# Designs tried in a protein design chat: VHH binders against o75319. Part 195

Target 1, 181 residues: o75319
Amino acid sequence: GNHIPERWKDYLPVGQRMPGTRFIAFKVPLQKSFEKKLAPEECFSPLDLFNKIREQNEELGLIIDLTYTQRYYKPEDLPETVPYLKIFTVGHQVPDDETIFKFKHAVNGFLKENKDNDKLIGVHCTHGLNRTGYLICRYLIDVEGVRPDDAIELFNRCRGHCLERQNYIEDLQNGPIRKNW
Below, E stands for the ipSAE of ESMFold2; O stands for the ipSAE of OpenDDE; V2 stands for 0.75 times the mean of E and O plus 0.25 times the DockQ between their complexes.

## First folded at step 13 (VHH; framework vhh_4orz_3)

Design ld12 (at its last look DockQ between E and O 0.91; V2 from the best seeds 0.81)
Fold by ESMFold2, look of step 13:
Structure ld12 (fold): chain B 181 residues (1-181), chain A 120 residues (1-120)
Amino acid sequence: as target 1 above (181 residues)
Amino acid sequence: EVQLVESGGGLVQAGGSLRLFCAASGFTFSKYAMAWLRQAPGKRREWVALITSGGRTDYADSVKDRFTISRDNAKNTVSLQMNSLKPEDTAIYFCAARQFPYMNSEYDYWGQGTQVTVSS
């Protein structure tokens, strides 16, 4: 099944664009088959995602899906014009270097292809918080050279929820220096 | 009002050294990457050196091992130590700021520039 992910209702559907970056974070949208267990005001479908992005006067140019499953929605539920990339990311542990590299490479490719527009990279895991926040902050620290505390503060504020997992926070602050390419 | 004010330019003979300074005000300096760029007569402006908000540095190949960028967040200043200067280093040097050097294609703030002239 179509069981609603634990605590999914507790999170704001979509954050705000992280100022100065191309990132926006959100929780996983749920296709209509999940709505049997949701009140109308709790629904957050792929269509709702794009409506909410449009309401912020923004446009998605890429969705990076970090979930380890495809049960929540299908890529065909997204507009054909928006590229979709799945990066299978194991939860509850710091992502391995291969996963981090894939994320960095995807962001780099997007920036090169979209240098003449202001479209956003939408990033989500199940809740749009821990895995999503870790990888966005890891990019900002490793590639952009941002201080860990500044990256974390920016993500938390724009997502509307604080990173929760201490092992992620500790790795962002004190983890090893990583190669980007 | 945001200001970036360069100083320390001047005339120096080839092989000599100069230290440029950039004083910043009107924005949260510690959250910005800072860069030096230069424009020689008849040439396009080119990037010279970068220091990120976290302190990581990077340099154009033409100045690597001769120039050193540094920052002082307490004084809101960036400096560029230029050693082993060559006539081809002659240019107006600009201080510039942006938050995310990889993601931001344009700089948010620019100084007015300071002239560096390297004579043979």
Scores: ipSAE 0.738, ipTM 0.879, lowest interface PAE 0.8, mean pLDDT 93
Fold by OpenDDE, look of step 13:
Structure ld12 (fold): chain B 181 residues (1-181), chain A 120 residues (1-120)
Amino acid sequence: as target 1 above (181 residues)
Amino acid sequence: EVQLVESGGGLVQAGGSLRLFCAASGFTFSKYAMAWLRQAPGKRREWVALITSGGRTDYADSVKDRFTISRDNAKNTVSLQMNSLKPEDTAIYFCAARQFPYMNSEYDYWGQGTQVTVSS
């Protein structure tokens, strides 16, 4: 249905590029059918996403959708020039090894194929915060060898909101490194 | 101003040891991966060793088990302990910094280099 996700309005629609990386996080854009339930200033559509990215003088090269539903928007709502990847990720629990691997593989593939440009990897879940933040931080920690606290701080600062889920934070800080292959 | 200053190079006999140092300033050292690279006469620059901001280390096959990279964030220094040196290790050794060593292809900062000569 067209039910607005809980607390969706409380989060900034789009974060900032994480300096030194190709990552940018945002909350889920909502297709037109949701607009009737929103004030005009609350609306955030796929089109609005691209406009906001452009306002930052950036360009999206890939969208990774971590939501566990397909009701928010359709891939057809996106420009054909921007690949869309769905990774169904269950909320509130630490992503499993398969999910983490899929995310890492997608990021690595993108970086390999986009060495000649500076396009961004846009990552979102419902709020673009917890699942999104976990997987981005997990990548930085496992692949880039970044200290967990530094990864978390960088993400929080750029997203404009802090990771909220304690189990995610604990796993990032104290959990084992996950396989990169 | 960002600076990377190498030291500790010199002449050593084959089988000997040297310890190189790199002193960093002008940026947040603890958030950067540090690397050593070397360039021998007539050869291309090659990667030698890396230590991530989180302390993970990586080595070229040619120096693995002989060289050890370490860092001291309190002093903003990175070191390269070189043991069992070979004439083939003769080169100018450079210190370099990257915030994300695997995501980014280019180093953000470079030192001027220090000469290491290993005699047979």
Scores: ipSAE 0.827, ipTM 0.913, lowest interface PAE 0.5, mean pLDDT 95
ESMFold2 (binder alone), look of step 13: mean pLDDT 87; pTM 0.878

Design ld13 (at its last look DockQ between E and O 0.88; V2 from the best seeds 0.00; counts 0 for: pae O 6.9 > 2)
Fold by ESMFold2, look of step 13:
Structure ld13 (fold): chain B 181 residues (1-181), chain A 120 residues (1-120)
Amino acid sequence: as target 1 above (181 residues)
Amino acid sequence: EVQLVESGGGLVQAGGSLRLFCAASGFTFSKYAMAWLRQAPGKRREWVALITSGGRTDYADSVKDRFTISRDNAKNTVSLQMNSLKPEDTAIYFCAARQFPYMNEEYDYWGQGTQVTVSS
């Protein structure tokens, strides 16, 4: 059904661009059929997403959807000019190496194709926090060589919420560097 | 204001060693990747070495195993130990900074450079 995801209302819809990067994180937008269970000020549709990005003087050039389901919105609800990529990511556990590689590959492809503009990669899971934060931080650590605590601090500050899942934090801080190639 | 100030350049005979230093100020040094680049007369500037904010290093093939980049976040310095120098290493060496080497196409900050001259 069209039930609102658990705790979805508790999270800010869209974070801030992570300075020096091409990343912005947000919670999953919900198509209009979900709005029967929402007060007007609680709504966050695909259209609302793009309006909020525009309010920050930014533009999305790619959306990476990390949810394990297709029920929240359809890619057809997005502007035709914005590429959309789904990477099925199981929640509650540290993403496997294949998922991490797919994410890195998508980011690197975007950077190559968008070197002449300043468009952003929008990344979301259900809440735009744990899976989203893990993969963004994993990229910053493994590809950019950033210290784990610096990556986590940057994500938390720009998302407006701290990473919550301790197994993700532990893996980022103490787990192995994953290969990029 | 941001400053990157190189030092340690000079004249050395082939086979010798030099150590370059770059002193940084005006930004959060520990969050920046640092690089050395060089430019010989009449040639394009080329990348020499990189050290990320997390301390991982990489080198151009032409200097691999002869040069070592390192950083000291307490002193806000990056250095380049240059061993087994060859005449083709003669160049002006520049220190440069950017936060994210793969996402940042350009460097945010540049030093003025220090001359290294290797005599035959």
Scores: ipSAE 0.716, ipTM 0.872, lowest interface PAE 1.0, mean pLDDT 93
Fold by OpenDDE, look of step 13:
Structure ld13 (fold): chain B 181 residues (1-181), chain A 120 residues (1-120)
Amino acid sequence: as target 1 above (181 residues)
Amino acid sequence: EVQLVESGGGLVQAGGSLRLFCAASGFTFSKYAMAWLRQAPGKRREWVALITSGGRTDYADSVKDRFTISRDNAKNTVSLQMNSLKPEDTAIYFCAARQFPYMNEEYDYWGQGTQVTVSS
């Protein structure tokens, strides 16, 4: 159905680029069919996403969609020049090793192929916060060797909202490093 | 003002040891990866060793098992223990800082360098 996700309107649509990284987080954009259930100022479509990124003088090079549904928007709603990757990620639980590996592999592949530009990796789940924040931080910790608290702080500051799920935070702070290859 | 100041360089015989130090100031040291690079006469600058903000270490193949990088966040210092030195290790050694060590090839801050000379 076309029901608006719970609390979706409470979150900023797009965060800021994370300094020193190529990550930017945002909440899920909603296709046109959702607009009838939103006030004009609440609307956030795929087109709006790209407009907001441009307003920050940035450019998206990849979109990683972590939602567990396909009802929010279609890949066809995105520019053909921006690749789209779906990683079905279950909410509320710490992502499994396979999910983490898929995410890391996608990010590393992008960085390898985009050394000559400064395009961003856009990552989103429903709210662009918990699943999104966990996987970005997991990457920074496991691959970049960043201290967990520094990764979490950086993400929270740039997203404009703090990671909420305690199980995610605990796993990032005290959990083991996950497989990188 | 950001500063990286290297010390500990000098002349040493082949097979000898040196310990280099780098003192950092003007930025949040504990949030940065620290690296040592070196440049020999007539050669390009090359990466030697890296230690991330989380304490993970990495080394160039040419120095692996001979050099050890470490950091002291309380003192804002990074060190390079160099053992079994070879004439090929002769170079100016630079300390550098990066916020994220593997996502880009650029360093945020550089030291002035310290000369290391290994005689045969």
Scores: ipSAE 0.018, ipTM 0.356, lowest interface PAE 6.9, mean pLDDT 92
ESMFold2 (binder alone), look of step 13: mean pLDDT 87; pTM 0.879

Design ld14 (at its last look DockQ between E and O 0.85; V2 from the best seeds 0.80)
Fold by ESMFold2, look of step 13:
Order: C-alpha cells, then sequence, then structure tokens
Structure ld14 (fold): chain B 181 residues (1-181), chain A 120 residues (1-120)
C-alpha cells in the first residue's frame, strides 16, 4: 500500500558501517509514490540510500531486505550492479532457524564473491532496527564468535538506535548458538 | 604500539608435548579473535587454530584432538597446548589477531614467531 510505516519517521535513515565488519543497517527506503505523504526532509528513497552510502565513502555490494512485504520499493529501482535478496522475516518473533540459516548463507556467499573488495552488505527491515539488529548480531555471535553483549553494543552504536525488543535481546544473550552450515 | 610476543618453542621428541604462549599488548585484546599459524621450511604458511573473542575454538584437521588453543583475557594471553607432536609439526609458529575471523580476510597483527622442532 500507500501508508508510511508506523514510527518510520522516528529512525535515522542510515547507520554507520560497523567497524571491522561488512555490515551497514538502514530503514526501508520508500519509493517516490510515498513522497506525497512526507515532508522533503523526511524523504528517504532508494536513490537517497545510495547517496548517503556514498557520502560515507562506502559502496553497497548486496542489499538484504528482511521485510515481509514488497510494497515499499521495487528491486528494479536499485542499480543493476547491486545484488538484492529478500528474506521474508516475521516481525515480533525471534526468527526461526531456517531464516537465520538463510541470512548466514547470504553473508557467507557475499564474503566469498567479494573477498577482493571492501563493499558492504546493507541490511534492512522496516525500521532497520529489531529484525535487522537481531540477524546481524546472530551472525556475529554464531559465526564470528563474538560475545552477545559486544555484538549488541556494536550494532546499537553504529545504527544510532538501541534494539528495542526484549525477546530478541534475551535470545541473543541467553539463547542457543544456531547451526551455521 | 601493538605487540604480540610468542614463547615456549623449542626442540622436542616425537610424541612429546609443548605449550606455546603469546602475550598481547596495545589493543583491546578481549574484542579480538586470536589464531596460531605455522610455516614449515619450503611450505606455505597454514592456519592451525583459532579462538574467537567469545571463546569458541576451531582447528585445522591436521591438529584436531592433539592441539588445544585457549585464552586468558585478564592476562592478555593466548596459548597453544601441543600434544602427540610429530616431525610434520616442525615449523615457525605465529600468533596473529583479527577482530572477525570469518569476515576479515587479513590479520591486523602478527608476532615474530617461535620455532618448534620435533625430532624423530
Amino acid sequence: as target 1 above (181 residues)
Amino acid sequence: EVQLVESGGGLVQAGGSLRLFCAASGFTFSKYSMAWLRQAPGKRREWVALITSGGRTDYADSVKDRFTISRDNAKNTVSLQMNSLKPEDTAIYFCAARQFPYMNTEYDYWGQGTQVTVSS
């Protein structure tokens, strides 16, 4: 549809690269049809995303879209040279093992194909916070072996907003390590 | 000024044991993964073992069940217990550090290495 996502205006459009990783998180970009509902300073289109990434002296090499809908923008609105992957991720619930595995597999594939460059994996859900933060932290914990609180701290600082959902935080801190491959 | 200083190398008979140590300074040790790599004469340097910042370990197939990596974040040290040593384990052993062992392709810091020689 045509409605601005709930609380979408409350979040910074794009975070900062998480140092030492290939990750950057952002809220869902909204195609031009949504701009009638936004003040000019509130707009955040697919083009705006790429401009903001370039302003940070970075380059996207993959976008992982975690939203459970296709209404916000079309993959065709992205540069042809940037791979796009949708992983339908149910909100409000800790993602299941299959969803976590798909995310890990996508990151692993990107790292293999991009070992000779420094391009970033852009990850977004609707707000670029809870689902996005959960999956990035789950990767850092399960694959990279980072302590849960260190992963959460890094994500929060670089996103510019703290993870909000307690069930995600509790699962990251106290839940089991999931299978990587 | 970052330093990784290895110790504990030496000459040992086949079937014997050695324990290597690596003392780290000049960086936030607890946020780094640590690894041991080795290079035998005329061979490529190969990965031996790693321990992540969270304490999980992984090993090359050639050393599994014989070598044990561990870390002490309070003392900024990593060690490699090497049991059932074989002449094929003869090499210079290097301590190395990087933040994210699977995402980072390069190590940020290297020690100078310590010689391990296993005689038949």
Scores: ipSAE 0.718, ipTM 0.855, lowest interface PAE 0.8, mean pLDDT 93
Fold by OpenDDE, look of step 13:
Structure ld14 (fold): chain B 181 residues (1-181), chain A 120 residues (1-120)
Amino acid sequence: as target 1 above (181 residues)
Amino acid sequence: EVQLVESGGGLVQAGGSLRLFCAASGFTFSKYSMAWLRQAPGKRREWVALITSGGRTDYADSVKDRFTISRDNAKNTVSLQMNSLKPEDTAIYFCAARQFPYMNTEYDYWGQGTQVTVSS
């Protein structure tokens, strides 16, 4: 249906580029059918996403959608020039090894193919915070060798909201490194 | 002002040991991965060793098990212990810093280098 996700209005639509990386996080954009349930200033469509990215003088090169549903927007709502990748990711639970691997593989593939530009990897779940933050931090920790606390701090600062789920934070801080390939 | 200053280079006989140091200033050292690279005469610069901000280490195959990279965040230093040195290890050794060692292709900061010469 067209129900607005719980607490969706509480989060900033789009974060900031994480300095030194190609990552930017945002909450899920909602297709036009949701607009009738929102005030004008609350609306955040796929078009709005791209406008906000442009306002930051950035360009999206890939969108990774981590939501566990397809009801929010259609890939057809995106420009054809921007690849869209769906990784169904269950909420509230630490992503499994397969999900983590899929994410890492997608990021690495993008970086390999986009060495000649500065386009961004846009990542979102429903709120663009917990699942999104976990996987981005997991990448920085596992692949880039960053200290967990530094990764978390960087993500939180750039997203404008802090990771909320203790199980995610605990796994990032004290959990094992996951396979990178 | 950002500075990376290498020291500890010199002349040593084959089979000998040297310890290189790099002193960093002007940036948040603890958030950066540190690397050693070297360039021999007439050869391209090559990567030697890396230590991430999280403390993970990686080595080129040519120096693995002979060289050890370490860091001291309290002193803003990175070191390279070089054992069982060979004539082919002769080069100028550079210290370099990069916040994300694999995502980015370029280093953010470079030292001026220190000469290491291994005689037969």
Scores: ipSAE 0.847, ipTM 0.919, lowest interface PAE 0.5, mean pLDDT 96
ESMFold2 (binder alone), look of step 13: mean pLDDT 87; pTM 0.878

Design ld15 (at its last look DockQ between E and O 0.88; V2 from the best seeds 0.82)
Fold by ESMFold2, look of step 13:
Structure ld15 (fold): chain B 181 residues (1-181), chain A 120 residues (1-120)
Amino acid sequence: as target 1 above (181 residues)
Amino acid sequence: EVQLVESGGGLVQAGGSLRLFCAASGFTFSKYAMAWLRQAPGKRREWVALITSGERTDYADSVKDRFTISRDNAKNTVSLQMNSLKPEDTAIYFCAARQFPYMNTEYDYWGQGTQVTVSS
């Protein structure tokens, strides 16, 4: 079925652009078929996503979808002008090196192709928090050389919710730099 | 008001050493990556060295193993130790700041530069 993801209603739909970066995080948008199960103020469709980004005076140039499934929306629900990439990321576990590499490669490719604009990389998992925050922070730490606690603080503040998974937080704070980009 | 002020430049004989300093004010220094760039007469500005907010370093190939960048967040300074200097190192050296050195294509802040002249 098309059941609303657990605790999905508890999270803000879209965060703020992380200042100085090209990142914005959001929870998974839900296609129209889910809206029968939602109050009007709870709806967050792919169209709603793009409207909210526009309201912030921003524009998406890439969506990175970290979810396990295609149940929530189809890539065809997105404007064809916005590239879409799925990076299948197992939940509850610290992402493996292959997943981290794929994320870094996607970000680096985007930056090369978008040097002459200010478009954003939208990143989401189901809630736009734990897997999303981990991979964004891992990029900031490994590639940009940011201190772990500063990366986490920036993500939390801009997402509007704090990272929740302790194994992710511990790996970001104390785990090794991944030199695989 | 943001300021980056370089010092320590001067005239030095080939093979010699100099240490440049950059004093920063008006922004949260510890959150910024700091870089040294240089510009020789008639040439474009080129990157020399980088130190991230997390204190990881990187260098242009032409200066690797001869130059060392470091920072002191308590004093809001970044320095560049330059050893085994060559005439080709002659340039105005600029201190610059940006938050994310790989993601940001432009620097937010620049110093006015300090002259380094390496004589034969």
Scores: ipSAE 0.736, ipTM 0.873, lowest interface PAE 0.8, mean pLDDT 93
Fold by OpenDDE, look of step 13:
Structure ld15 (fold): chain B 181 residues (1-181), chain A 120 residues (1-120)
Amino acid sequence: as target 1 above (181 residues)
Amino acid sequence: EVQLVESGGGLVQAGGSLRLFCAASGFTFSKYAMAWLRQAPGKRREWVALITSGERTDYADSVKDRFTISRDNAKNTVSLQMNSLKPEDTAIYFCAARQFPYMNTEYDYWGQGTQVTVSS
């Protein structure tokens, strides 16, 4: 059914742009069918997402959806001008090398094709925190050569919530670099 | 005020060595990738070496295995050890800073440069 994800209401709907990057993280927007189970101030739809991004004087150029389900919203709920990419990512476990590679490839492709603008890469899982934070940090560490603690701190500060899962944090801090191609 | 100040340049014979230094101030040095670039007379500026904030290094093919870039975050300095110098290494060498070296195309800060001359 249309159950609200556990603890979904506890997280800020949209973070801030990560300074110096094109990344912004947010929790999963919920389609209209979920509204009957939410107070008006708790609602966060695809439309609300774009309104909040606009309020920050930003524009989304790509949405990467890391959830492992398609029940939350439909790609058709998004503007046709904004590409949507689904990367099914299992929760609670460190993403595998294939998932990491898919994410890196998508980001690199976007950056190559969007050199003439300042549009953002919007990334979300269910809460826009753990899977989202891991993959963004993994990119900054592996591709940009950033120190793991600096990447984690930057993400946490901009998302407004800290990565929660120790296995993710441990892998970022002490795990091996993953291939970039 | 942000400043990058290069030093260590000079005249050296072919096969000799020089060590360049760049002293940074006015920004959080440890969070930036640092790079050396050079510009020879009548030529375009070219990238020479890079060290990320995580201290990974990268080099142009023309200087690989001869030059070594390093950084000291406690002193806010980046260095370029240049060995086996060649006349074609003659140029003004610039220090530059970029927070994310591959995502961004522009450097955030530049030094004024230091002259390196290699005689045959």
Scores: ipSAE 0.848, ipTM 0.921, lowest interface PAE 0.5, mean pLDDT 95
ESMFold2 (binder alone), look of step 13: mean pLDDT 86; pTM 0.877

Design ld2 (at its last look DockQ between E and O 0.91; V2 from the best seeds 0.81)
Fold by OpenDDE, look of step 13:
Structure ld2 (fold): chain B 181 residues (1-181), chain A 120 residues (1-120)
Amino acid sequence: as target 1 above (181 residues)
Amino acid sequence: EVQLVESGGGLVQAGGSLRLFCAASGFTFSRYAMAWLRQAPGKRREWVALITSGGRTDYADSVKDRFTISRDNAKNTVSLQMNSLKPEDTAIYFCAARQFPYMNTEYDYWGQGTQVTVSS
């Protein structure tokens, strides 16, 4: 249905590029059918996403959708030039090894194929915060060898909101490194 | 001003040991991965060792088990302990820094290098 996700309005629509990385996080854009339930200033469509990215003088090269539903927007709502990847990620629980691996694989593949440009990897879940933040931080920790606290701080600062889920934070700070292959 | 200053190079006999140091200033050292690279005469520059900001280490196959990279964030230094040195290790050794060692292909900062010569 066209039910607005809970607390969706409370989050900034788009974060900032994480300096030194190709990551940018944002909340889920909503297709036009949701606009009837939103004030004009609250609307955030796929088109709005691209406009906001452009306003930052950036360009999306990949969108990774971590939501566990397909009701928010359709891949057809995106430009054909931007690949769309769906990774169904359950909320509230730490992502499993398979999910983490899929994310890492997608990121690595993108980096390999986009060495000649500076396009961004756009990552979102519902709010673009917890699942999104966890997986980005997990990548930085596991692949880039970044200190967990530095990864978390960097993400929070750039997203404009802090990771909220204690189980995610705890896993990032004290959990084991996940396999990269 | 950003600076990376290498030291510890010199002449050593085959089988000997050297310890290289790199002193960093002008940037947040603890947030950067540090690397050692080397360039022999007439050869391309090659990666030798890396230590991430989180402290994980990685080595080229040619130096694995002989060289050890370490860092001291309190002193803003990175070191390379070189044991069982071989004539093939003769090169100018460079210290370099980059925040994300695998995502990015370029280094943000470079030292001027220090000469290591291993005699037969």
Scores: ipSAE 0.843, ipTM 0.920, lowest interface PAE 0.5, mean pLDDT 95
Fold by ESMFold2, look of step 13:
Structure ld2 (fold): chain B 181 residues (1-181), chain A 120 residues (1-120)
Amino acid sequence: as target 1 above (181 residues)
Amino acid sequence: EVQLVESGGGLVQAGGSLRLFCAASGFTFSRYAMAWLRQAPGKRREWVALITSGGRTDYADSVKDRFTISRDNAKNTVSLQMNSLKPEDTAIYFCAARQFPYMNTEYDYWGQGTQVTVSS
């Protein structure tokens, strides 16, 4: 249904570009039908997303949607010029190797196709925090070779909220490097 | 002012060893991936070795098992131990830095280079 996601109001709508990367994280935008249950200042629509990105002097070149549903908005609510990719990611559990591989593959494909511009990969789950932060950090650790704590610190600072799920944090810090192939 | 300053180059006989150093200043060294690249006369610059900010290393096939890259975050240095040198290793060797070696298409910082010459 049109339920406002639990705790969705608690999070900043859009983070900042993670410096040196092509990533920006945000919470799920909500299509107009959800706005009946929101004060005007609480609204965050697909249009609001693009306005906020433009305000930062950035441009989205891909949206990776990690939610396990399509009830929040439809790809048709996005400009046709912005590619959209859904990677169904189960919440509460550390994403499995298949999901991690799909995310890495999507990022690598974007980088190849967008080597001549500076467009961003927008990544969101429901809150733009735990699943989003996990997969971005997993990419930085496994592909870029970043120290786990540095990846987490960068994500937390740029998202404006700290990763919350201990199982995600522990897996990033102490879990195995996932293969990139 | 960001600086990368290479040292340790010189003339060495084939089969010999040489150790290059790169001293870094003016940026948060521990957050950067560091690389060595080289350019032989008349050739394109080629990547030689990489060490990520987290310490993972990678090497070009032509130098694998002969060269070892390492870093010392306390001293802001990266080094390249070069063993079993061949005449084909003759080149100017450059130290370079970028934060994310696979996302960043260009290096942010370059050293001036140091000449390595390997004689027959």
Scores: ipSAE 0.719, ipTM 0.875, lowest interface PAE 0.9, mean pLDDT 93
ESMFold2 (binder alone), look of step 13: mean pLDDT 87; pTM 0.883

